# Ledger of designs, part 13: VHH binders against Probable acid ceramidase (asah-2)

Target 1, 379 residues: Probable acid ceramidase (asah-2), of Caenorhabditis elegans (q09551)
Amino acid sequence: RKVDNPDFQPNCLVGGPDIYDPAQSEKVLWFDVNLDLPPRQRFQQIAKAYKKEIHAVFDVLNYFLTIIPGVNAWELIGNMTASALDKGMIMNPYRDEVLGIAEVLDVPLGNLVFLNLFYEMSRFCTSIVAQTEDNKDLYHARNLDFGQLFVWDIAAQSWGLTEALKKVSVNINFFKNGKLLFKGSTLAGHVGVLTAMKPHKFSLSMNAKVQPDIINVAKWYMGAYENTDLQFVMYFDRWLFENCDDFQCAREKIAGVKLLTGAYFILGGANPGEGSVLVRNTTSVQFERKLFDGANDWFLLQTNYDPDKDPLFIDNRRDPGNACMNKLTRANVGMKGIFTVLSSKPNLNKTTVHTVIMSVTKGYFETFIQKCPNPCWAF
Below, E stands for the ipSAE of ESMFold2; O stands for the ipSAE of OpenDDE; V2 stands for 0.75 times the mean of E and O plus 0.25 times the DockQ between their complexes.

## First folded at step 3 (VHH)

Design s08 (from o08a with S31D Y57F; framework vhh_ozoralizumab_d1)
Fold by ESMFold2-Fast, scan of step 3:
Structure s08 (fold): chain B 379 residues (1-379), chain A 126 residues (1-126)
Amino acid sequence: as target 1 above (379 residues)
Amino acid sequence: EVQLVESGGGLVQPGGSLRLSCAASGFTFSDYSMYWVRQAPGKGLEWVSEIDSSGSFIKYPDSVKGRFTISRDNAKNTLYLQMNSLRPEDTAVYYCARDHGEWLPFGSYTEYFQHRGQGTLVTVSS
């Protein structure tokens, strides 16, 4: 069954006009983060630059959560998160990095940590890794979709949270010992990286599950989970780029880490065939898909559903995305081709915050903020 | 070389008080979060208190909350732990520890708190 609604109809743009023009796109700014600085100082420049925009994100969340008269849910959630942090020990340097941001923003630590958790737990995505026909290059790209159900603006025909999050999208060059270590795309106020690449070494994007292990998050809030073996994904991505120098190291560490919630890890490398999707539960790899597991598997596409499960028909980005990649063909894998696929509806939708396109082998990294004009699917 | 030297331990009656001090050298003290951790005989390391580099964020587990107070003097490179209403179960060797500087998702508390002093014994006995 299919949704008979113009807003939902797929529109693969492959074979149409060339829409890839980074010079004409709304720019996402680049910032330097020096990992040699004390943790509290590392993200303060970004926090100062985006203080107004980050407060606008908080305002949207506060508005939604304070809709019940007499209950300050935003204050309650912040206090509950602070209490949960008091029960367990969040390992540095990430806690001190977030604390430094909280100080610049003049917000309670608990609310900022909640925002970081909300970024990790409540988002939808499309990630693609694809091998060029000559086997020389790998391209890795993603759409970050966030803001469903958070303040629909009838006049603008958009989600209030999605529009606020577009304005806090940033690119970071991470430096260590005076040298560029890796590049990442994130949201200002977040110390994790949602999408990142070590040029000529490896790349990563992480997608949330539609059915995350919310019971483990609830247990953490109740103080039942005080185990140092369990790690948040928001910190682990940064750790990988600080501690791994190739695809194989990253793959093995992703496979071995224990997580509070499961996630999809989409991994690209520098050598032909180094592309994988690892479907993680809290303790193990449930599924692993690799480039060329079948002879014609020159790309992998991951949304927010396990490989053995069909997406909801109203949230089916997987099937149109796969069809659009097949229409693109392997011969046209590149920045322009992949951008066209991720600019095609419904992979581009009203909740799309930004699009990142990377090539590990070329050292390319670019972030785009795209508009989705009507007809455009709300979810 | 990271050097941490604890002092102030001893024998005390239940309900009594002790103040521990830790002299730090060999690193920029004002750049690091600091911890007090303890080890009871035959048991593993237990986190007791933490304080961030500026002294503005302080944290305790429920076992000591309301009884212990951590503080620091960045000008003197010194960390303190004021222990009040001491109980027999507080008997342990107390260590001053510097933040590792790196997150260890595959490590243990022993590895995370590897930069710690020689320890000072606190015995709470009737």
Scores: ipSAE 0.475, ipTM 0.777, lowest interface PAE 2.7, mean pLDDT 84

Design s24 (from o08a with S108K T110P; framework vhh_ozoralizumab_d1)
Fold by ESMFold2-Fast, scan of step 3:
Structure s24 (fold): chain B 379 residues (1-379), chain A 126 residues (1-126)
Amino acid sequence: as target 1 above (379 residues)
Amino acid sequence: EVQLVESGGGLVQPGGSLRLSCAASGFTFSSYSMYWVRQAPGKGLEWVSEIDSSGSYIKYPDSVKGRFTISRDNAKNTLYLQMNSLRPEDTAVYYCARDHGEWLPFGKYPEYFQHRGQGTLVTVSS
């Protein structure tokens, strides 16, 4: 049962005296990645620019993984990940892209690959796709929440990992054959995309499951996969944006791919009504929710729980987020409205790394860093 | 345009050795991972070895591990495969391949090795 606590009350900022304007918010930097370059070279500019900030992320993770006195757990997990790469499936160009980053950072390849895998499996999220009242535009937005339980700073009232990850948040323009192919929001050191849009074509955000099926990841670490059609989400997302040109292609490929872990795929398109949430297990679509499955379903909101399961009491972002969207109403769907909902507590909390707002129809893509001053939910 | 030319194949007795070479042109060889793949009569493509652009990361399947050694000479744009303790099961056409450069789903072996040479035949028989 919810406790009446003024420090942890949900708030919905819709209809308040101060409307949050994304134009006035802190934005991340943009970088170009040229996919025509050899894989090892593609991310080296970003790695050079963020070397200190990425090392700060490594430092927080190493501190957290102090498990057994005299055992370097960070070195152990890095060596285990490197061993898994030496067995199993061919992982190019992913491995070469990550290797190029590892060389710039002067860190072991295995630890950086582990960081990339960790980004896929260890985060909370809120994703929204919503259709404007005039049917002309669709907005797709998300909060990326990461860093809960990773080094609480009592004086700053913040999570050490979350604060470090805010500093490595970047936007990327991906180019191929001399032309802009797609836009992505990511963390420096990560070569996958968790949030991306192909302007005027389609958009995607991926949410992790709170209880992911890790059996296939465990099998990969043990060297059980040499040739498989099971994909890491990070591999599949990059492939999707390089090979699909519309919502229907993206939807079909998401529905048909076999994955090492299950995930939620929130998909937006260029045409009215092109919005879907696909709940994926490793081999199939478990659930699919579409805009206008019901006549009044003008938005879809996905956190980290299957639709038929209740969120954990301490992590109920679904119910407040849905209530805030309903308070916003369809008439007010737009950049400011959606941003205000994602700036409302507890959807904005101490673990929120960044907020992304996309519109496929407008070709708009931007990532914002938000502060959550007290009173603010710890997670 | 990517060009890869394999050489060094031939007939060898079980337990023997062969060294394959691959001459690369049309791309910056030192910037790409390279592969050896083989196709035995009536079978599909089988990955044999992988080497990164620097030569520091090398990978083998268990079927050839400890018997085959991949190496590269970036100054000469040449890839090598030293094959020792050859077995009848090693009989195949051996192809040199450049990394595709594009993200592809796992298990799409023909697409991974799209940039490959014409191959060199290795026959292990008494």
Scores: ipSAE 0.323, ipTM 0.700, lowest interface PAE 3.7, mean pLDDT 83

Design s27 (from o08a with Y109W; framework vhh_ozoralizumab_d1; at its last look DockQ between E and O 0.02; V2 from the best seeds 0.00; counts 0 for: pae O 14.0 > 2, placed apart)
Fold by OpenDDE, look of step 4:
Structure s27 (fold): chain B 379 residues (1-379), chain A 126 residues (1-126)
Amino acid sequence: as target 1 above (379 residues)
Amino acid sequence: EVQLVESGGGLVQPGGSLRLSCAASGFTFSSYSMYWVRQAPGKGLEWVSEIDSSGSYIKYPDSVKGRFTISRDNAKNTLYLQMNSLRPEDTAVYYCARDHGEWLPFGSWTEYFQHRGQGTLVTVSS
C-alpha cells in the first residue's frame, strides 16, 4: 500500500470561479427519524436503504484488519464489543437502536457497535463558525475527514474507507411529538450524529483530537468502565440536541459531561457572538475560544489540534484555512463563501468525506459529498 | 405518569430462590426495554438485568449471569425476575425500571433509571 502525499502549496479558491452548487447537496438524502418509535425501529429504514453500502464499509474494515497475519482482528473486535454490550456498557436507547440496525443488516452486533464507535477514533476534521458582517447571521460548517490509512486505492487515488463512507452519508430530520426537533448529518449504520443543528437555536460539530484518549477506549473494551458515566461523543451530541434549546444550555452541558475521549466542540448559536470552541478532556474544559474575543475574531476555525499548539507540520490545515477565511473576509461569509473555503486544499483532501454547512439563523443545512481532484493531499 | 410497582421481595436463605414481579402502567410497556436494578446498602444503583421490548434480546452482568432470569409479558404489562442461587451479596432493594428514553450510553444509573418503582427488599441471610 502506497500513500502519496505530495508537497503541495495551499490553494485557496476564494476569488476564483463559483464552485458552490446547492443542488449538489441533494445527493445526500434526507431521512426522518421518529424518536417516539421504539428504539429498534427508529433507524431500520435507513439501514434497509443503505444495506449494501454499509456492508461495503464492513468489507473495507475487514479487509484492513485482516492484514495482520494469524489474527482475525475483525472477529476479535466484534467479540470484545459484544461482550461490552453484554456487560451493560452501553445504555438505551442507543443499544436498541443499534440492535434494530443489526437485524436489518444481518451482521454481528459487535461489529456494528464497533462501527458506531469508529468516529471516536477519527482524528481529522475542519470546523468553522463565522459571524456575518451585519451580525445578523452565523454560519457553521465542517469537513469530515475520515479514512486515512484504511486501504489506499492506488488506481483510484483515494482511501477505500473514505469512499465507502461517502456512500453512507445521510441527513436526518429528528422528530419528537410529531414535530421537527433538529437536523443532523451522520453515517448510515450509526445512531449518533456528527454535525447537527436545531434551527434558530444552536448548531454543533465535534472534532476529534489527534492524540485521543485511547486508553479509556481500551479500558472500555476490557470492561473496566462498567456503569461508568463516561459518554460516547456521537451519542452525546445527539442527546444534546434532544435536551437543549439554546446556545447556553448546550455550552453548559458540553462543559459538564464526562467523556470517553476528549474532543473539540464547535458550538454556534442564534445570537450575535454565540460561537465557541470548547476544548475538552475527559472531565473538563481545558480552555475555550469565543467569537470576538480578539480584535478580528469574527470566525473560529478548529482542526484537530489544540489552539495554543502548533499543528503537525505535515498536517497543517489550520493556517491555510485561517488564511483562506481571511481572504474571504467577513463581508463574504455565507453558504457560498464557507463552502469555497472548505473546498480549498488542504482543508479539502483525500480523506474528506463530506462538507456540511449550516446556518442557525437561516435554518440552512446542506451536506456535500466531496471529491478532491489531483493533485491532492492524502490527508 | 409512568408507574412501576415491584413485588415478591423478602427474606431468603443463601441458595434460595425468589421471583420478583413488576406491574407497569402509564406508558406503552411493549415499546420499551425494561430493566431490573438494585441498590445495596451503602452502594450505588446497579444494573442486574435487561430485556428489550420484544424479549428477543436479554443480557445480564457477570454478577448474576446464570442465576437470574428476566422475562416479560407484554399482554399483562408485567416484568419478572427469577432469582436462583441467591447469595448474601444479592441483598438489596430491587427496582423495576424503564430506560430514560433519551439518555446517554454511559450515564449515571440512578439518573438513567429515573423511571423506577419504590422497590422491593430482598434480604439473603442465614
Scores: ipSAE 0.000, ipTM 0.229, lowest interface PAE 13.8, mean pLDDT 87
Fold by ESMFold2, look of step 6:
Structure s27 (fold): chain B 379 residues (1-379), chain A 126 residues (1-126)
Amino acid sequence: as target 1 above (379 residues)
Amino acid sequence: EVQLVESGGGLVQPGGSLRLSCAASGFTFSSYSMYWVRQAPGKGLEWVSEIDSSGSYIKYPDSVKGRFTISRDNAKNTLYLQMNSLRPEDTAVYYCARDHGEWLPFGSWTEYFQHRGQGTLVTVSS
């Protein structure tokens, strides 16, 4: 059962005025991260450049988490996370990279580790893979929707966390052995990637499920991971780009890894028809949707719901997104067309931080900070 | 080539103390987290301490916390373990290990600590 938002209807911008103007887009900065450096040093330049903006993210989270006057919830969660870390919960090089950031930011380690884990759990997205009509390219794109249910600013009609996250959005070139290994989009202060591509090889975005495995998270905090080979998804994403050179390798590794929580993996490759959505629970693949598989055709669109479940009625980005892609048609798949679909409401909403559009074949990776002019959904 | 050479093991009485050393070569010691791991007779590897590359972050499991102290001297490429209030259950071969340097999502504990020395035997008995 599907229920439209009563005050706002979907608005597909395909066929309307041309809104694609990359020269006028607010630019997201590129940084080089050298994986040949000791882990502690790898992210320090980014941390220095964004110190104030990362602290602003902390301030928003601290305000939201501190409910009872006189009880410092931010300190409490930081101490809990530090205790879990003392049990060996965070494995290298991830832990040492975070230590390097914590040194630059002059913040308690436990609170910074919590921020990194929080980013693991909180990615809401629209991800698209679409094959061009001539079969020469596959576009992979995503909106990052993040910050709902935190601090709403009534005067600005926006989420405080979403606005803070726009200011820490960064692009990274990852280098190893003196050469570019892969490109990614992330948030400053975080050591994982949100969206990534190995040029001419494969691309990946990961969407969270609306119901995380809370009991597994609790077990992880209590040290129960020693009875399992559970992994952090976002570092696993980095591992894929360090250890796989094609779509098939990435697909096989995604299928076999044990995860802390379930997720949707949207995978694109360099060859025609190489597009998949792998729906993972913590131990196995639940479903796989592929380009041109009889049920799916030239595009796949994934939000935060399993294919066999209806979206929550106040968060139906699936049906409007699919309709807008069909209005675009296969002939118009490209940077402009995909940007237009992802700038259409409700796939663009008040929680949308940015849009990333990639072409694996061409090696293109572009990030656009998004704004949703009123009238616009809160999420 | 990574080389780690442990020394300082021996026979001690319960309640006694012992200091282990580990000489490192073949890699940039100051860039890696270092570990002490032990293997009691007939048992698997057990982690007993960790120190990060700078010496600023140190961890111990509950079984040794308060009794063992890990330290490092990056100028001498040397790792140390001070072991106090020793118990018979601490009897094991003690290995100095370097961090693998890469996350191993499909790997094992043994693979993670594959860069370790030949070990030094500590026997605690009366």
Scores: ipSAE 0.373, ipTM 0.740, lowest interface PAE 3.6, mean pLDDT 85
Fold by ESMFold2-Fast, scan of step 3:
Structure s27 (fold): chain B 379 residues (1-379), chain A 126 residues (1-126)
Amino acid sequence: as target 1 above (379 residues)
Amino acid sequence: EVQLVESGGGLVQPGGSLRLSCAASGFTFSSYSMYWVRQAPGKGLEWVSEIDSSGSYIKYPDSVKGRFTISRDNAKNTLYLQMNSLRPEDTAVYYCARDHGEWLPFGSWTEYFQHRGQGTLVTVSS
């Protein structure tokens, strides 16, 4: 529910003085990750750079989980996650990468793994892939929304967790064999990439489902997990960019992988018409939407709802987002046009952590931090 | 070329103890997590223990927890498994295995532990 903005204000910033220039917006810092290093060492530079900011994220989560005085729920959750990890789930090199971060931060492995899992399962998003009018370029962009139900700041009119997560947003250049392999956007303390692009080859953004199937996650925590084929989404995205060189490879691997929970995969490529949304459950593709399935389908937009389901009326970013894309028109597809759509309310809201703009054909990748001044939707 | 050579298996009575050793060569031992995995007659491969590259993180399944102890000596490139209070159900070929180095989302447990030695037989019987 809207907790501090009762006014519905559909706002679509297209044209005139309201056109936003991403070059003038706050950008996140770039870091290099060398995949040739032992896993424990790969993310330690980022962890050192963001130690205070990551601890602030932990403090917000610990505060929210403190329901009963004298009960350390954060320690309990960390211990339960460590116990689940010990029961035979193999997560290397992911676990060793996270362990290296835990050493720098001086925190237990279980708590950091829980934080990584919580980011993957609890985020809301808007992703867009759009083809330019001349068919030469494809733009792929997303808003990452997270922080609702965590420590509302009445004076600042903001979510404490969202504001903390803005401060840990980073860009990474991943290197292998001394060469740039791919680019990703993530949160410091997380080893998976939430949004990524292999320049001139393909791009990916993943959106969580509003009603995720958590039965396999619950079974994993209880030690009743029997299916070794199921994979966490967080390191599958890393594997994909390390092992695929084009849109078709990425599409096939996304369609074939067995997952611990379902998700939406928004995929962009280097050739005209290479844009797709794959709606995944744990074992199969439920729906696949492609650019130009209809002759005028020059863009695809995905939030957190299956195509055959209506979004909750208090969380309808799909309909205004589609309306803003149609008002933008295909002629204005480009970095500024797409950024303007993702700066339009309610797609930009109080839970928006960051905005990523990508172009596979141009090799462009940047992450921006946006403010949502009132009037702004709480979520 | 990755080489792993297990030793220390044999016949032991229920309640007895054995210590397995694994000599590693052909890779930087101190940079990899190591595993003990076993295969009982007519069954698939199952993991017994894991130790990370530094020796600071160790895990066991409930079936061996409190009875088995994994350890490593990075200076000697050697992995150990101390097995106490052995049971007939512990009868298996025990393999020393190096971490694959990559996650295999389309792979099997056998593929993940492809870098393993020839194995050493442990028989727990009267």
Scores: ipSAE 0.508, ipTM 0.790, lowest interface PAE 2.5, mean pLDDT 82
ESMFold2, look of step 4: ipSAE 0.336; ipTM 0.707
ESMFold2 (binder alone), look of step 4: mean pLDDT 79; pTM 0.801
ESMFold2 (binder alone), look of step 6: mean pLDDT 80; pTM 0.804
OpenDDE, look of step 6: ipSAE 0.000; ipTM 0.247

Design s31 (from o08a with T110Y E111Y Q114D H115Y; framework vhh_ozoralizumab_d1)
Fold by ESMFold2-Fast, scan of step 3:
Structure s31 (fold): chain B 379 residues (1-379), chain A 126 residues (1-126)
Amino acid sequence: as target 1 above (379 residues)
Amino acid sequence: EVQLVESGGGLVQPGGSLRLSCAASGFTFSSYSMYWVRQAPGKGLEWVSEIDSSGSYIKYPDSVKGRFTISRDNAKNTLYLQMNSLRPEDTAVYYCARDHGEWLPFGSYYYYFDYRGQGTLVTVSS
C-alpha cells in the first residue's frame, strides 16, 4: 500500500489561529465496570455495545494475516494462544473477565487473548506530564498511535486498523463497594487499561518500546513462565490501580514488577514534583527521569525511544513535541495548552487513535478522537 | 520485625467448619497481598488462597474453591480463612504468608512470599 507523508515541516499550533480545542473534538463514551460483580460479568455490557466494532478490528487483522495461501493464520494464532492458556498463560480474574467478553462476542477465547497481547506489544505513543507554574496542578496527557502499516485506504487517506480502533475507544469508571475507584481509557474487547487515573491520587500512561523482547513472548507462549511473577503490562496496570493509593506506592510497584516485555511508565501524582518516566526492562529500572531533576525540568515527554537513543528519522515525535512544550511555556500549562501540543503535527498523525487528558489534582479524565486533516503525516 | 501469628486451628469432623485468623505486625499490612498456604504431614507446601492489599483480587485452587473464603480487615491488621465443608484431605498445618511485594503471582497453584507464620494445625477426622 502507498504511504503518503505530507511535504511540510512539523507545525506547532501553540498560540496559532488554528488551535484545536478539546471541546471541539469527539469524546468517547463512558461505561461503568463494577468490580464487585463476578469477573465473567464485569465487561459484558461493553462487549455487547461494541460487538460489531470489535468484529471489525478482527476483520482488519485477519485480512492482514491472509498473506500465505492455504494457511488460515487467524485460526492458527487462536489455536496457539489456546494451547498457551492451558499452560497458565493468563491468571484470574483477568482470564474470566476475557472469557465473559468472548462469550458475548461469540469468538474463540484464544483469538481474543491474542488481541489483548497484540495491543500490549504494538502501540506507539506520546506521553507528557507537566507541572503548572503555581505548582498547584499537574497535567498528564497522551496520544495513542496504533495501526501504522495496517491497510492503507488511498481514497480515505487513512489506516484501516487505526480507523477501526477509533471506533472501539472507550472510557471506564471502575467501581468497588459502590464507590468510584479509578478511571481508565482502553479499547473495547480487553480488560486491561492503556491509560488510567485514580482521582486526586495518581495517574499512569504506558508507552511501548519499539523493539520488544520477542524471546520472552515466545517463552510465554510455550508456557516456560508458568508459576512465575511475569505478567502482561496492561494487567499490571489494572492491579496497580486496584492496590495503590498514591504516587509513591505506584512508583515502587512499577520499579519492582517483573514484566513480559520492557515499557515506558509515565507516572503523575497529586503533590508538586510528582512526575516520573521509568524506563523498564523485564526485570529492572534502566533509567528514571523526574520532574525538576534539573531546575527547569517542569515537563517530561516520552515517545517510544530510550533517552540515550535518537528516534528513527521517519518517526521523530520527541523533538517536535519538546519544541512545542517549550513554545507553550510553563505559564500556559493547562488542559487546552497540553491538548494543543498533542494536536500539533507530527505528534498528531494518521495513526493517532485517541488523545487522553488527565489532571490528578482536579480529578479530570477524558478521551478524545481527533481528526488529522491534510496535510497530515501518515505516521 | 515482621510477625505473622495464626490461630483458629483444631480438630473438626468431616463436613464441619473452622475460621482461621492471622494477626500481622511489624509492617504496613494494608500495602501487601497475603496468602494462606498449607502443608499436609510429610508433603510440601500447597497454595490455598491469595488476596490483594485491597481485598478485591482473590484466588483459590479448584480443591478448595466454593468451600473456603479468604478475607482481610486492614483496620485490624488481620487475615482470615473461613473453611466450610471440610474433608479429611484438608488436614494440614495452615500458614499465613506475606507476598514479597514485587508482583502478584500468576498461575492457580503458585506461592511467592517472603514471610510466613508458625502455622496452625487443622485436623479433619472423626
Scores: ipSAE 0.000, ipTM 0.106, lowest interface PAE 22.5, mean pLDDT 78

Design s32 (from o08a with E111D Y112A Q114D H115I; framework vhh_ozoralizumab_d1)
Fold by ESMFold2-Fast, scan of step 3:
Structure s32 (fold): chain B 379 residues (1-379), chain A 126 residues (1-126)
Amino acid sequence: as target 1 above (379 residues)
Amino acid sequence: EVQLVESGGGLVQPGGSLRLSCAASGFTFSSYSMYWVRQAPGKGLEWVSEIDSSGSYIKYPDSVKGRFTISRDNAKNTLYLQMNSLRPEDTAVYYCARDHGEWLPFGSYTDAFDIRGQGTLVTVSS
């Protein structure tokens, strides 16, 4: 069903002299993760470096969950998550990787896993894959928007959770057998990846659905999916980058995997035209959009809504994002052009944690923290 | 206008083979998962096979697994079903269907089939 959407006048930044330079934004730090190390050791350097900042994220979540006097909701949800984990829902090496982080942070395993699950439910995202006019390069970029409704700061005009998550944004170089295997953008304390690239091979960003399958998550907590092969998207993404070396392998594995929740997979490759959006339910591919399905389809943009559904009128980033890409034109596809679109309001908003820019063909990967100066959309 | 036109059905002896085709038009065929579903006389619709948009993910129920093979040609906008070792219980009208699943608030994604054609009759009888 179509919903009446308000008229949008997207605040598009333009190409040419007005192209926003990503070098003017704060970059996140790079860390190395050696996958040849025992799983418990792999993420401990990052956990030590960000212990204070990760505890600040926990403090915001605990504050939000402290709704009834005399009830420790944070302890309850942590214990419930630990009980579900004991039934084997999350397998090694991911369980042991998270356990190693929990040891450094001095927090219960269940609460850290709950944080990881909460990240998989990120509600507002924009991903773009676009082919240059000369067909030589592919650019893949995304905004991660998270934190709406979590502790509004009236004085700062910002969301407490979003500001805390900006401070734990990191880049990782993953190594295996002494070689760089892939690059990922993540949040310190998380062992999964939502945005990653194997240089010269393929790239992936995952967007959550605005209507997640909450019953499957509830069933998992109740043990109804005990001993199942259903995978969390974030851990499946890690597996994918460890086991695929090209776009076609990644596409096939994304199509065949069984998932706890549906998601949007935005995939980029090394060859001209290798760009797609796979709309996944828990068991199958619902829709697939590919670069050049139509002659003028030189880009694909995915937010948090199925292609055949209108976005909610208060959360329409799809229409302004598409308008800004069309205003940019194919001639201006490049790092600065794509960054300019993702710096345009409302795609850049008060819940935007970070922006990732990737080019598989150039081997480029970087994560930026952007400011959204007022007037800036609250969500 | 979405159109799906099935063909290739007919009368066949038990143990025989048939190849069904479905010609799709009016939509971007390469963007949709496709299904074969069947309806036996006096029965409801039964799922027979599923293939994703690229042809990489394929599923069958136990009733036809090992005997039926689904495939697609995205360049020709055509879906196929190769049926081997046919049995009398395979007698049905066979429809191709486009995925029409809906997201339910607070629930799982629904499996639904968008059937547009008249189907093709397969009779397995001596």
Scores: ipSAE 0.000, ipTM 0.111, lowest interface PAE 21.4, mean pLDDT 78

